# VH-VL binders against Large ribosomal subunit protein eL28 (rpl28): the designs that were tried, part 3

Target 1, 132 residues: Large ribosomal subunit protein eL28 (rpl28), of Dictyostelium discoideum (Social amoeba) (q9gs21)
Amino acid sequence: MSQDLVWSIIKKNNAFLKSSHGLTLSAEPGNLRNKNSLKYSGLARRTTIDVAAVNGKVVVSSKIVKKAAFPAQSKKTTTFSTVNTRKTARFVKTLATQYAPELRAAALGRLHRVQSALRSAKKAAARKAKKN

## First folded at step 4 (VH-VL; framework fv_ecleralimab)

Design Q27 (from Q0 with light chain D49E)
Fold by ESMFold2-Fast, scan of step 4:
Structure Q27 (fold): chain C 132 residues (1-132), chain A 120 residues (1-120), chain B 107 residues (1-107)
Amino acid sequence: as target 1 above (132 residues)
Amino acid sequence: EVQLVESGGGLVKPGGSLRLSCAASGFTFSDAWMHWVRQAPGKGLEWVGHIKSKTDGGTTDYAAPVKGRFTISRDDSKNTLYLQMNSLKTEDTAVYYCARDDWGFAMDYWGQGTLVTVSS
Amino acid sequence: SYELTQPLSVSVALGQTARITCSGDNIGSKSVHWYQQKPGQAPVLVIYEDSDRPSGIPERFSGSNSGNTATLTISRAQAGDEADYYCQVWDSSSDYVFGGGTKLTVL
């Protein structure tokens, strides 16, 4: 733990909260396991997982884009409050494990940062209300 | 002690309507996602639908066989979950269970169930 | 639609180990939950997240999940374990999916 490390973490959390930035993670069909598949038909897909702070809540979105003759896209969006940290972590873990295991750690890390930033914002708002 | 108590089941004719209630106690109802699950006589469990907590958006999702006919709602001030069933069919005959989802995707506590019989 | 398959029935001798399977495509990538239902009663959650036990569930109950098969294991089977057992997963396209159920008979 150093002052530079603490500053870096604080700046990162504040940036995500301020801009409502979503972390977009993708898994390409070129995964090593797929290279060994004799059933690979040239059909390609990628999965993206987005975790964002929107209006004081955590929004988790997933997109599965299947590249075929007819492009198909399945998008699922789920909204969580900051008080449901176990439920939200469970959702992100399950989603990542099911579609993009290689993105699991990154998605959970992003979720933790988003939740921490939102909790900090709520405390700051409550403090301001007491002073005014 | 977590308790879920269902009511409103009964006999109804095909095409009719029925409203089920589930009274919850022993936990913070407003924080929980709630499910309806049914079981036809002598058959297995079948998910009907769920409603998220108000804090998580309060949205609903339904199984294909009931979508457009059934509506799930909640009243957090009364700690009560509802299932409005319209355009009932003979294949909707089942025991209907109310279940809590406190930790996401698992149903940790269930009500006793209420029987709905759809027959002419 | 995602589908889970269970055997219709399993028999176990008193004091021996019962194994109930739940099969689904790549089920090892999902979290599997198990419910016990005795005649005339509501289901009871006995295993969640593949292998975890809720408070009050005996250590004789355990679970595993890998590849295409999840398994509920009941060691030292007792007469009171006789029930229907259901596996369940959440799938992003199918939402909540239950297996067809397995009747466990304790001989």
Scores: ipSAE 0.007, ipTM 0.583, lowest interface PAE 9.3, mean pLDDT 78

Design Q28 (from Q0 with light chain D52E)
Fold by ESMFold2-Fast, scan of step 4:
Structure Q28 (fold): chain C 132 residues (1-132), chain A 120 residues (1-120), chain B 107 residues (1-107)
Amino acid sequence: as target 1 above (132 residues)
Amino acid sequence: EVQLVESGGGLVKPGGSLRLSCAASGFTFSDAWMHWVRQAPGKGLEWVGHIKSKTDGGTTDYAAPVKGRFTISRDDSKNTLYLQMNSLKTEDTAVYYCARDDWGFAMDYWGQGTLVTVSS
Amino acid sequence: SYELTQPLSVSVALGQTARITCSGDNIGSKSVHWYQQKPGQAPVLVIYDDSERPSGIPERFSGSNSGNTATLTISRAQAGDEADYYCQVWDSSSDYVFGGGTKLTVL
């Protein structure tokens, strides 16, 4: 019983690790790095940039705090193909540079990983089609 | 070479409708984002709206003054961009340009423009 | 909404250097593009990404962008440079924004 309890605790602590979800590289919304975010970091996360794979396309989402006496947030989403890699990189770079320069490298790295995952999925589908 | 040719401009009465066309050649039209930009007589350039490439989802965005009245569409099989203008106002009088936005969020090639005059 | 401010007019003597400014809040964080428009003609892109020239644009045209001000610089000004010049940025909240335009007169 005591060993079963220790096993359960260790098993649940491993939930910190990334879980695979098809073309999604991380199960944690808004996380650009493959690392855990600090809990209760609302002020540190006032601006977020997320890059995800949806229906074979790259989806870039941003949540930006407006400058005001009472801060407001707006969420915007823009979709790109895997073909227009130059334009997609320009969009992510420009968005990050304007509102969250500290996230620029991480956002571009996440974009590269998403684009690579989508290309890999396309190649796997093509291979399966040739064999069946 | 890259060419953009607008057509469909003319004189219309307030409250009327007009459809502009932009014929594109010399590049892979389906991969390019396309813009409409206007210029009232003696005034500056004003962005009207854009349509994303078909590969990027083909969605549209509009400037506030035209939102709800103007619609941008494209026919990639004909390499043609369209601007449907409804509920026209005298303030919509302008030369309308189509322009290409390939990769830089810039208008790298422009058509010669077509004049739309809205008056009674 | 994001706004860009340009002077209404700038004058330059033949062979001298013209500088046209484009001011905007933290414009140095954005990519600035510049267009030349001669009377009765469509605009022509003369500078993109702050300082890059499209093919066919003379090296006399250059650009910079820092802080709150972007600048188009035209060295060794020629009569043919007389035109209206517009700056333009893409902003995530306002999409495509043009400056009001600057008329360059070559004296």
Scores: ipSAE 0.078, ipTM 0.675, lowest interface PAE 5.3, mean pLDDT 81

Design Q29 (from Q0 with light chain S51Y)
Fold by ESMFold2-Fast, scan of step 4:
Structure Q29 (fold): chain C 132 residues (1-132), chain A 120 residues (1-120), chain B 107 residues (1-107)
Amino acid sequence: as target 1 above (132 residues)
Amino acid sequence: EVQLVESGGGLVKPGGSLRLSCAASGFTFSDAWMHWVRQAPGKGLEWVGHIKSKTDGGTTDYAAPVKGRFTISRDDSKNTLYLQMNSLKTEDTAVYYCARDDWGFAMDYWGQGTLVTVSS
Amino acid sequence: SYELTQPLSVSVALGQTARITCSGDNIGSKSVHWYQQKPGQAPVLVIYDDYDRPSGIPERFSGSNSGNTATLTISRAQAGDEADYYCQVWDSSSDYVFGGGTKLTVL
C-alpha cells in the first residue's frame, strides 16, 4: 500500500470517529482547511502520521506497512487532552523524528492547528452556555 | 512536596495474584501520567507499564513480558495508582516502583518501592 | 526491540571528571534522561532532555546526545556521586527503554 493510500484511510477513519461522537469540530473546520502536504513528502517510505481532533481530544496516529517473511501492517494511536500541550508536542516531534523525519515540521504545524481549533471550539461552547 | 508510597508487596506462589498500590500526594494526581518500573534483585531498571492521565484518556500500555497478566488502574478520587498482577512467575520477583511522568516521558519522582517475591 | 547499551562500570578519582555513555541506534534523535540510584534507594532523575538538570541537582552534572551516543558527565566527582546510573529514552516501538546501568566508583 502506498503512503498516500494509507494517509487517506487514516483521515477517513478519523473523520468518521469525529462525526459519530458529536464533536464540536467538523473534519473541515476553517482553520484546518489549509492544504496538508504530509502525504506528498514521501520517498519509498511505507509510513504515515496523522493528527486529528476526536471527541474533544487530540489523536495522533502512525501507520507502517512492512513486507518481510512476516507481512504486517501496524497502526498505533495515542490520545492527548488540549491542556497537555508540551507533552503532545513532544510526542508528535518524537514520532515524526523516528517514523518520518521529513514530515516533522508539517506534523507539528498540523498539531498546532488542531489544538487551536479545539481550544476555540471549547471557548465558543462556554460562551454559548453563558448566553443560554 | 511530591510523595509516592508503594504498598502491597509480599511473598506469593507462582500462578498467584497480588495487587500493589501507590499513594500519591503533593501534586495534581489526575493530571499526571503514572508508571510502574521494576528491578529484580541485583539487576537493572525495567519498565512495566503506564497509565495516562484521565484528561489524556486514561489508557494503558505494558511491556511485553507482563502484557495480558498485569493491569494498571488509577483512582483519582483517592490519589492512588494500582498494579494488579495475575499469573505471577518467578521472573516477576523484583522491587516495584511507581513513578510520575509530567510532560517529558521521563520519571521525575519515584516511590521507595515495594518488594514482590514469587517463589514456590 | 530498541536497546540501550551502557558500560558495566566506570571509575573516577575524587575531583576528576567521570563520563558515562549510553549507546543506541540514532539515539541523537531521541531525548535521553539519566537516573542516579544509590544502594537501597529509589532512582533520582539527574538529567532530563539530554542536558537539562532538575532543581536541586548540582551543576557538576551535565549531559550530551548526538549520533549514536549520549553521555552523562560528572565533573569534580565527589564520594557521594558513587551510585548506579541509568539512561532512558521513549521509543515509538518499544515505549520506555532503560540502559543496563553503569556502576560509578569514586576512588
Scores: ipSAE 0.031, ipTM 0.656, lowest interface PAE 5.9, mean pLDDT 80

Design Q3 (from Q0 with heavy chain T28D)
Fold by ESMFold2-Fast, scan of step 4:
Structure Q3 (fold): chain C 132 residues (1-132), chain A 120 residues (1-120), chain B 107 residues (1-107)
Amino acid sequence: as target 1 above (132 residues)
Amino acid sequence: EVQLVESGGGLVKPGGSLRLSCAASGFDFSDAWMHWVRQAPGKGLEWVGHIKSKTDGGTTDYAAPVKGRFTISRDDSKNTLYLQMNSLKTEDTAVYYCARDDWGFAMDYWGQGTLVTVSS
Amino acid sequence: SYELTQPLSVSVALGQTARITCSGDNIGSKSVHWYQQKPGQAPVLVIYDDSDRPSGIPERFSGSNSGNTATLTISRAQAGDEADYYCQVWDSSSDYVFGGGTKLTVL
């Protein structure tokens, strides 16, 4: 069975960028293609890792689906502050190492992009407040 | 210097309740995930539960044997971790350790432990 | 629930290399941490993330983790290394799991 890594996307509405409204996040329309990890043939589990920004915080979630006749699913979410970059990176690295080591670099790259987007949003909001 | 000091242990009868405290110093307690780990006399280490930092959601998770009976909480203004133990059983007899998780799922500093004895 | 298996005891001669194993299903995909506990004392983290040492832990302590077995290696064993050793992982379904512990005796 093949799968793409399910990836969270930050959707900034134009009101947020111009008026400091909140961030909208979606994992549904975003997939990260990883050519070397698309198939889990011979593996008992299928894994997705989501990294998203929710209400100014980083949210990391994992979902594991066992491929056996009686599939079992475990979904866990963990929320991190935007300033705790080392702990968040260790969590993502540990999670990827346990369930999808081939996706570790991609997951860490996504985390960096999410954190950068949150910092940019905060700067934009501060700049707009300063002009008022 | 990182220090964790547990207190509140003692003798309690089956079905009773007890509250443990862990006083933390020497680090930013509010950013740390905290664990309770126990060890029955002459036995191995057993994870009891943890609480995430407030900034990481402040959520708790528990080991199956204590789920529904034990509650973990924290007071970041006092740098203190708590374990409320209800409906105690003889198999809950153990030294209870407070431990810090600042590295990512490893317990890098531990308190000295406090003994809880559940017997009639 | 996820389980970690350790031998109950391991003996090593002074100055020789001790190896303590920690077995678990696909443990090589997990980050393994190791703790040393001396009688009457709290545990001390000696290895984290499979092979990294905390500050102050001698280089004689090393770790590896692949397949179904993680190993704590203590080279040039000293009398002071006599202790109980515990492996530990985080598992998405079981949270924090400890091995049963291994008593290391230095002869």
Scores: ipSAE 0.007, ipTM 0.592, lowest interface PAE 8.8, mean pLDDT 78

Design Q32 (from Q0 with light chain S93R)
Fold by ESMFold2-Fast, scan of step 4:
Structure Q32 (fold): chain C 132 residues (1-132), chain A 120 residues (1-120), chain B 107 residues (1-107)
Amino acid sequence: as target 1 above (132 residues)
Amino acid sequence: EVQLVESGGGLVKPGGSLRLSCAASGFTFSDAWMHWVRQAPGKGLEWVGHIKSKTDGGTTDYAAPVKGRFTISRDDSKNTLYLQMNSLKTEDTAVYYCARDDWGFAMDYWGQGTLVTVSS
Amino acid sequence: SYELTQPLSVSVALGQTARITCSGDNIGSKSVHWYQQKPGQAPVLVIYDDSDRPSGIPERFSGSNSGNTATLTISRAQAGDEADYYCQVWDSRSDYVFGGGTKLTVL
């Protein structure tokens, strides 16, 4: 049950951070950074931030997609327990400020929803276990 | 009160190994991320690596100069943090501190440090 | 890798205000922490998240962080403030980065 709930939460939260036309809000800051990179180095890059629930934990990932002769993608992932709310919020805030300041509020909102849903799922699983 | 006490430092030859320990008390050790930070004689602070709480995945990250040679581990039943140092080099000579990271990205409490000297 | 630059030394007269800078590319987008280290002692966190003080740190310690420069400000400097001061950030690519340290001398 936890897997189904995690999948649903991830899908819904990912959709929330995208525009109505399928564009990721985080792509807009990446476009500005990409233009600056091209001006000074001839490289293009995009940045994205994702907050998801995986196996009962909060997973925050960031990736920079670099374009040159051969495309490259660099990804960093950090995992947090649902009970370390302040630490996770500080991480998301810091990451968003560095990559996509305009997405900070949306990312923190998504984090709150992911954490709340995971806590609810854990509580539901505990109630079911007590019945058995 | 929060206390961190390092031990295990000493003199070792290049290519040798040492294991450092950090005994923690006064807080819920299992919930904390822990760091190792070093300082060469007369030089500045240099981050060595960290380990997350087991609840947050228990994963480790290392600074480039030590990656592949040093291993950080923890024993939550003993409230102890470890640094296993292999293939030691003279540039690893430093006072090694353990530090707590309870809120993320800051080191709010530090041990007194233990000196590691790598010399032939 | 990400780099933080601090002046090697700063002098302040007793009772006056000391300012120690920490420069890094777009450092205003990061949370800056400051540590005080006295000779033969472990570092002590004196400022976290740019401007917050841990319990027990005097109000005369304050911080700011904007653009490419973070600043630790020590007002009404005392002899006991003589120490090395280090700034530190977490960077998404370089992990934990310390500045080179600034020696504060109280004249």
Scores: ipSAE 0.014, ipTM 0.626, lowest interface PAE 7.1, mean pLDDT 79

Design Q34 (from Q0 with light chain D95Y)
Fold by ESMFold2-Fast, scan of step 4:
Structure Q34 (fold): chain C 132 residues (1-132), chain A 120 residues (1-120), chain B 107 residues (1-107)
Amino acid sequence: as target 1 above (132 residues)
Amino acid sequence: EVQLVESGGGLVKPGGSLRLSCAASGFTFSDAWMHWVRQAPGKGLEWVGHIKSKTDGGTTDYAAPVKGRFTISRDDSKNTLYLQMNSLKTEDTAVYYCARDDWGFAMDYWGQGTLVTVSS
Amino acid sequence: SYELTQPLSVSVALGQTARITCSGDNIGSKSVHWYQQKPGQAPVLVIYDDSDRPSGIPERFSGSNSGNTATLTISRAQAGDEADYYCQVWDSSSYYVFGGGTKLTVL
């Protein structure tokens, strides 16, 4: 079965890399029709918190990019039941506050929507079973 | 009334093994995350590890000093938490508490502890 | 690894206000919990989520948390408040972190 709901809640891009975009171009557009004109893709390097609905449970995943000459990523995943809403909210709040404080409210809002959708889907399934 | 009762502590030699139990009552054990926390004589509290509720996946996490040597498990049919301690060191000498983690990633109820002494 | 720092000891006169601090990097972004431990006894949760009291904990216990310092405040100190006090947070990398503990003496 396909995953019901997957969202990338928080992404933190390298704004300085994007700001220096013009300085990274190495060729005139007309001369390199089949080559990349950008030396680096800033979109590949980010810290993110993902929330997914998997088999009726909430799965929170985080990827942390270390600031270094050769950045490494570490991924951690934690699973929560839909009835453990307070503990899941605290976990997401803590992760968001630690890595992207400006998006904490948005991350908690997204978690609430994911949990509400899962509860609604469960209730809808129960109603359908009762009527049949 | 929430109650947690530890057992299994005792004297063991370095390199030995010991299994602790924590009998829980007064709450829905299967819904709770459970912890082991230790305290060396005259020292502070140190988190050992936890096990999530079965509904939250039943996974475990450990503090660095015990990782690879200690294993936490639970038997929800018996409302019992376990700590299997292998390759014991003198630094593992402590009173071991089990504790419940409900709201807020805090330990709201604690057992009375069981003493583990690792010495030659 | 994440670390919490507490003073080793704090003294307070009977009936006065005691303040026990817990310092950590950006601790104000975390939820701080406080435990009281009397000699030979298990710890007791006295404050959770920075400032909330569990049922049965007197109103003279309060907490705050901002910036790099969380504080447990015990007003109108009583002899029975003599104990070790521990702060605790959850951290995504270190999990459950306790402060070193503060011995409160009521003079």
Scores: ipSAE 0.014, ipTM 0.625, lowest interface PAE 7.4, mean pLDDT 79

Design Q35 (from Q0 with light chain Y96H)
Fold by ESMFold2-Fast, scan of step 4:
Structure Q35 (fold): chain C 132 residues (1-132), chain A 120 residues (1-120), chain B 107 residues (1-107)
Amino acid sequence: as target 1 above (132 residues)
Amino acid sequence: EVQLVESGGGLVKPGGSLRLSCAASGFTFSDAWMHWVRQAPGKGLEWVGHIKSKTDGGTTDYAAPVKGRFTISRDDSKNTLYLQMNSLKTEDTAVYYCARDDWGFAMDYWGQGTLVTVSS
Amino acid sequence: SYELTQPLSVSVALGQTARITCSGDNIGSKSVHWYQQKPGQAPVLVIYDDSDRPSGIPERFSGSNSGNTATLTISRAQAGDEADYYCQVWDSSSDHVFGGGTKLTVL
C-alpha cells in the first residue's frame, strides 16, 4: 500500500547555534476517494516517529494520531543516553520497522545526527570546564 | 560467567505482598536492561515487566495484568534487581525468572527462578 | 494486544529436520527471538533477531521470519534437543510478547 512520506523539521537546527532540535518523520494513508465511507466513519490515522535531543539525552517517540471531529492520539516515549548507542539504534530500528518501515533508514540517520551533536556538545563542555 | 539468582519466593495469601530479588554477577549490571518473566505451573512464559539502565532513564514498563500492582526497581551498587508484588491474586502463582537484556530486547541470560504461590 | 501462535507439539525423528512455526500479524516486520526450555530448567536463548545464533549455539539451529510466520529450524535433530520452544517479539503497543510454546519430541 502507497503511503505518503513527509519530512518535517519540528524545531530549527543550526550548526552554529543549537538550543533544541527535533525531526518528525510521517507516513500517511493514500487517498481513497470514497465520500460515503468518510461520511459514516470519518476515520484516518497517521504514524509518526520523532527523534530529538532533550537535556543531553536522546528521546525517541512514536504516536498514532486518530483523526475525527476532535483528534485524539496515543504516544509512547523512551529516553536513552548517548553512551548506549547500540541499544538506542536497536530501539529505533525496531520501532520504525513496526510503525513505518519506509522511514527506517531516515530514522536511523536522524538518530546518528542527534547522537553526534550531543557527543560534540559534551566534548566542548568538558574542554571549557578544564580551561576554567 | 554471567549469573542471575532469584530469591524471595514463597506462599502468600490473596491480597498480600511479596518482594523478589535477583542477584546479578559476571557482567556490568548498571549497563543492562533487566526483565521479570513468569511461568504458571504447566503453562508458558509470560513477560511481567522491565527496567532500563539508569543511564537510559531507569524507567519501567509492565504487562497489563500486573500494571498498578507490581513495581520493578534496581540497586546498581548491589547489582540487584527487585520485583515488589502487591495485591496478589491466585493467578499470579508462577515461577518468576529474572532475565538480562544486554541489548536488542532479547533475553540472553536467565536465573533459575523462584516459586510464588498465592493461595488462601 | 499482540498475539503469537505456536503449535502445541512437533515430533521429529533423530537426525531429521524439525520446523517450529510462530504466527502473528505482520510478524515479518518484527525481530523474533527463540528460547529453549528443558524440564525444571530456565530458558536458554537459541536464536535472536530472526536468524542470529548466540555464542555456543550449534549451526543446526537456524531461523527465518517473513510475512505472518517465523520459523525455527533444527537440522540433524538430537535427543538433547527435546524441549519446549518459545518465540518472542517486542511490539510497540504490547511490549514483550511470548508465543504459547511448542513441545518438541525427538523420536
Scores: ipSAE 0.020, ipTM 0.651, lowest interface PAE 6.6, mean pLDDT 80

Design Q37 (from Q0 with light chain D95H Y96W)
Fold by ESMFold2-Fast, scan of step 4:
Structure Q37 (fold): chain C 132 residues (1-132), chain A 120 residues (1-120), chain B 107 residues (1-107)
Amino acid sequence: as target 1 above (132 residues)
Amino acid sequence: EVQLVESGGGLVKPGGSLRLSCAASGFTFSDAWMHWVRQAPGKGLEWVGHIKSKTDGGTTDYAAPVKGRFTISRDDSKNTLYLQMNSLKTEDTAVYYCARDDWGFAMDYWGQGTLVTVSS
Amino acid sequence: SYELTQPLSVSVALGQTARITCSGDNIGSKSVHWYQQKPGQAPVLVIYDDSDRPSGIPERFSGSNSGNTATLTISRAQAGDEADYYCQVWDSSSHWVFGGGTKLTVL
């Protein structure tokens, strides 16, 4: 279970990072290299930062595996409205700086995309409501 | 200087109600998550519940022993946190602290507490 | 529900190192915070995120967290360090969880 947990976190971490980059080449090598190595699992970042849209709000969560023994992950979750983009960005920056500095740019990029998608969806819904 | 001042504690009979207040100053109250934590005489700290900032949805979570009886709210225009306590039980007797959680999931500043005694 | 276990009491000689433990299932994967509470006073945060010190907390206070045990270490113990110490974590289902507290006595 500990190895499955670490692998899941590493895969999510790599997927999250690559979703913030537009280059196919950067995604493909990472997907194939050193994937099943226990040594890779021990050296890879054990933190992931997830940003998702839930019920029209932004949900930021982090999962941390701190030790080489691969103990169970801890999860922290915070919910933000779509309106306060600056405060959400500051929270994500602070969270990333403390737990996963290497994920900072990727996390902020994903936050921007999630917030943009939510604003777009809200505008579309408002326009549709006005037509009816 | 960050300051939190609780008030509203006192003696109440079982089944009664009390409303506690926590006046905040020295920080942007509207940006902070706030907690209520209690401590029964001679016992340890027990988390009661929390409220997120209005920006984060203003949602609340409660410890199992108080869920359905206690309600946490905030008035950002007055920089004040509230705890509405209903259907009080003798087990609710404690010093009640308000505490700040400013994006860190740790309680970095605490008030001095207000005593609630539930006794027949 | 998630539970944290601390020893009821720990004694340390003046000038020596005190170690207070906080045990929980896979606690090493969580961020542990430590509070100091002196009689009649509100708790004070002394360590956050396992090992970081708030402004104003002396460097004698340090923390660690691995496996099933987190530890608060107080080096060069002083009489003024006598207090109850509480560990605390956040858990997705239990939310904010405190340990039972440890009374530190400086001899």
Scores: ipSAE 0.006, ipTM 0.537, lowest interface PAE 13.1, mean pLDDT 76

Design Q39 (from Q0 with heavy chain H50E)
Fold by ESMFold2-Fast, scan of step 4:
Structure Q39 (fold): chain C 132 residues (1-132), chain A 120 residues (1-120), chain B 107 residues (1-107)
Amino acid sequence: as target 1 above (132 residues)
Amino acid sequence: EVQLVESGGGLVKPGGSLRLSCAASGFTFSDAWMHWVRQAPGKGLEWVGEIKSKTDGGTTDYAAPVKGRFTISRDDSKNTLYLQMNSLKTEDTAVYYCARDDWGFAMDYWGQGTLVTVSS
Amino acid sequence: SYELTQPLSVSVALGQTARITCSGDNIGSKSVHWYQQKPGQAPVLVIYDDSDRPSGIPERFSGSNSGNTATLTISRAQAGDEADYYCQVWDSSSDYVFGGGTKLTVL
């Protein structure tokens, strides 16, 4: 009955994620609830889109939870560098449009925040490396 | 000027292997996602697989009919894309194209294609 | 898996407007790309993102996409427009999907 955009849901639950060399993102988890059309909410499947920072890269993923008691399955995950901002934005927009169109603006906003934080961390690391 | 030049097509027997190459020039190859697309004689276009840019992790995805038999790889130092085809079947007979996907999930530039014929 | 349906063939008289359709469930929510393929040649991207033209593609080519149908429109058809035309989308579950292709004949 809800469609969520949750920061780091994939990162938090994935035991094989690598951490970057001291890169820390202090952003709090975002949770946006989609209260869709009253007529169709009972017929919809739950969809979740996640945008997370992993090892200095942007990871975008989606899950569809079947209405039956079956466990949730990750359907698609894709990793992007902070350099390919146009392609990453395109991917997030397309994914959100196909799985949770009502959350598209929020998903893109989350992406821009994650990309900005990663670029800031990279600049800080570069400045630290240049100091004697 | 963007150019893609393919090589390696030919006649091969069922169960055999073949390696296709695609030489790229005129763009920053390491930043581009690349595709292989095939076309059986007299038939339509069919996506084979993709390899993401090195900067985006270099991972691959494949169409169901070729998964487990075909492998896509890239050598960014040589600006070259590869398709390793194993366990070839007669239904793999097609012209194979390499194509660039810069940002739009579209094939904006294509090679000329190379014919692969799988027959006894 | 996601599927795109195109008519097998479309005929147009010289100088008239041709319309080639590409049908798919809720295709209006996806970005549609169109390719032109002449005999013995590689495909050429003629429309991307529903309606945008690559550099070098004449203004006679235009596109639209709404609901369950995307359309490639070729105005003032010329003999050189005779080709196979393919629509293509990216779908999150099916990756890259092509339509079956439409043969355009200029009479």
Scores: ipSAE 0.039, ipTM 0.661, lowest interface PAE 5.8, mean pLDDT 80

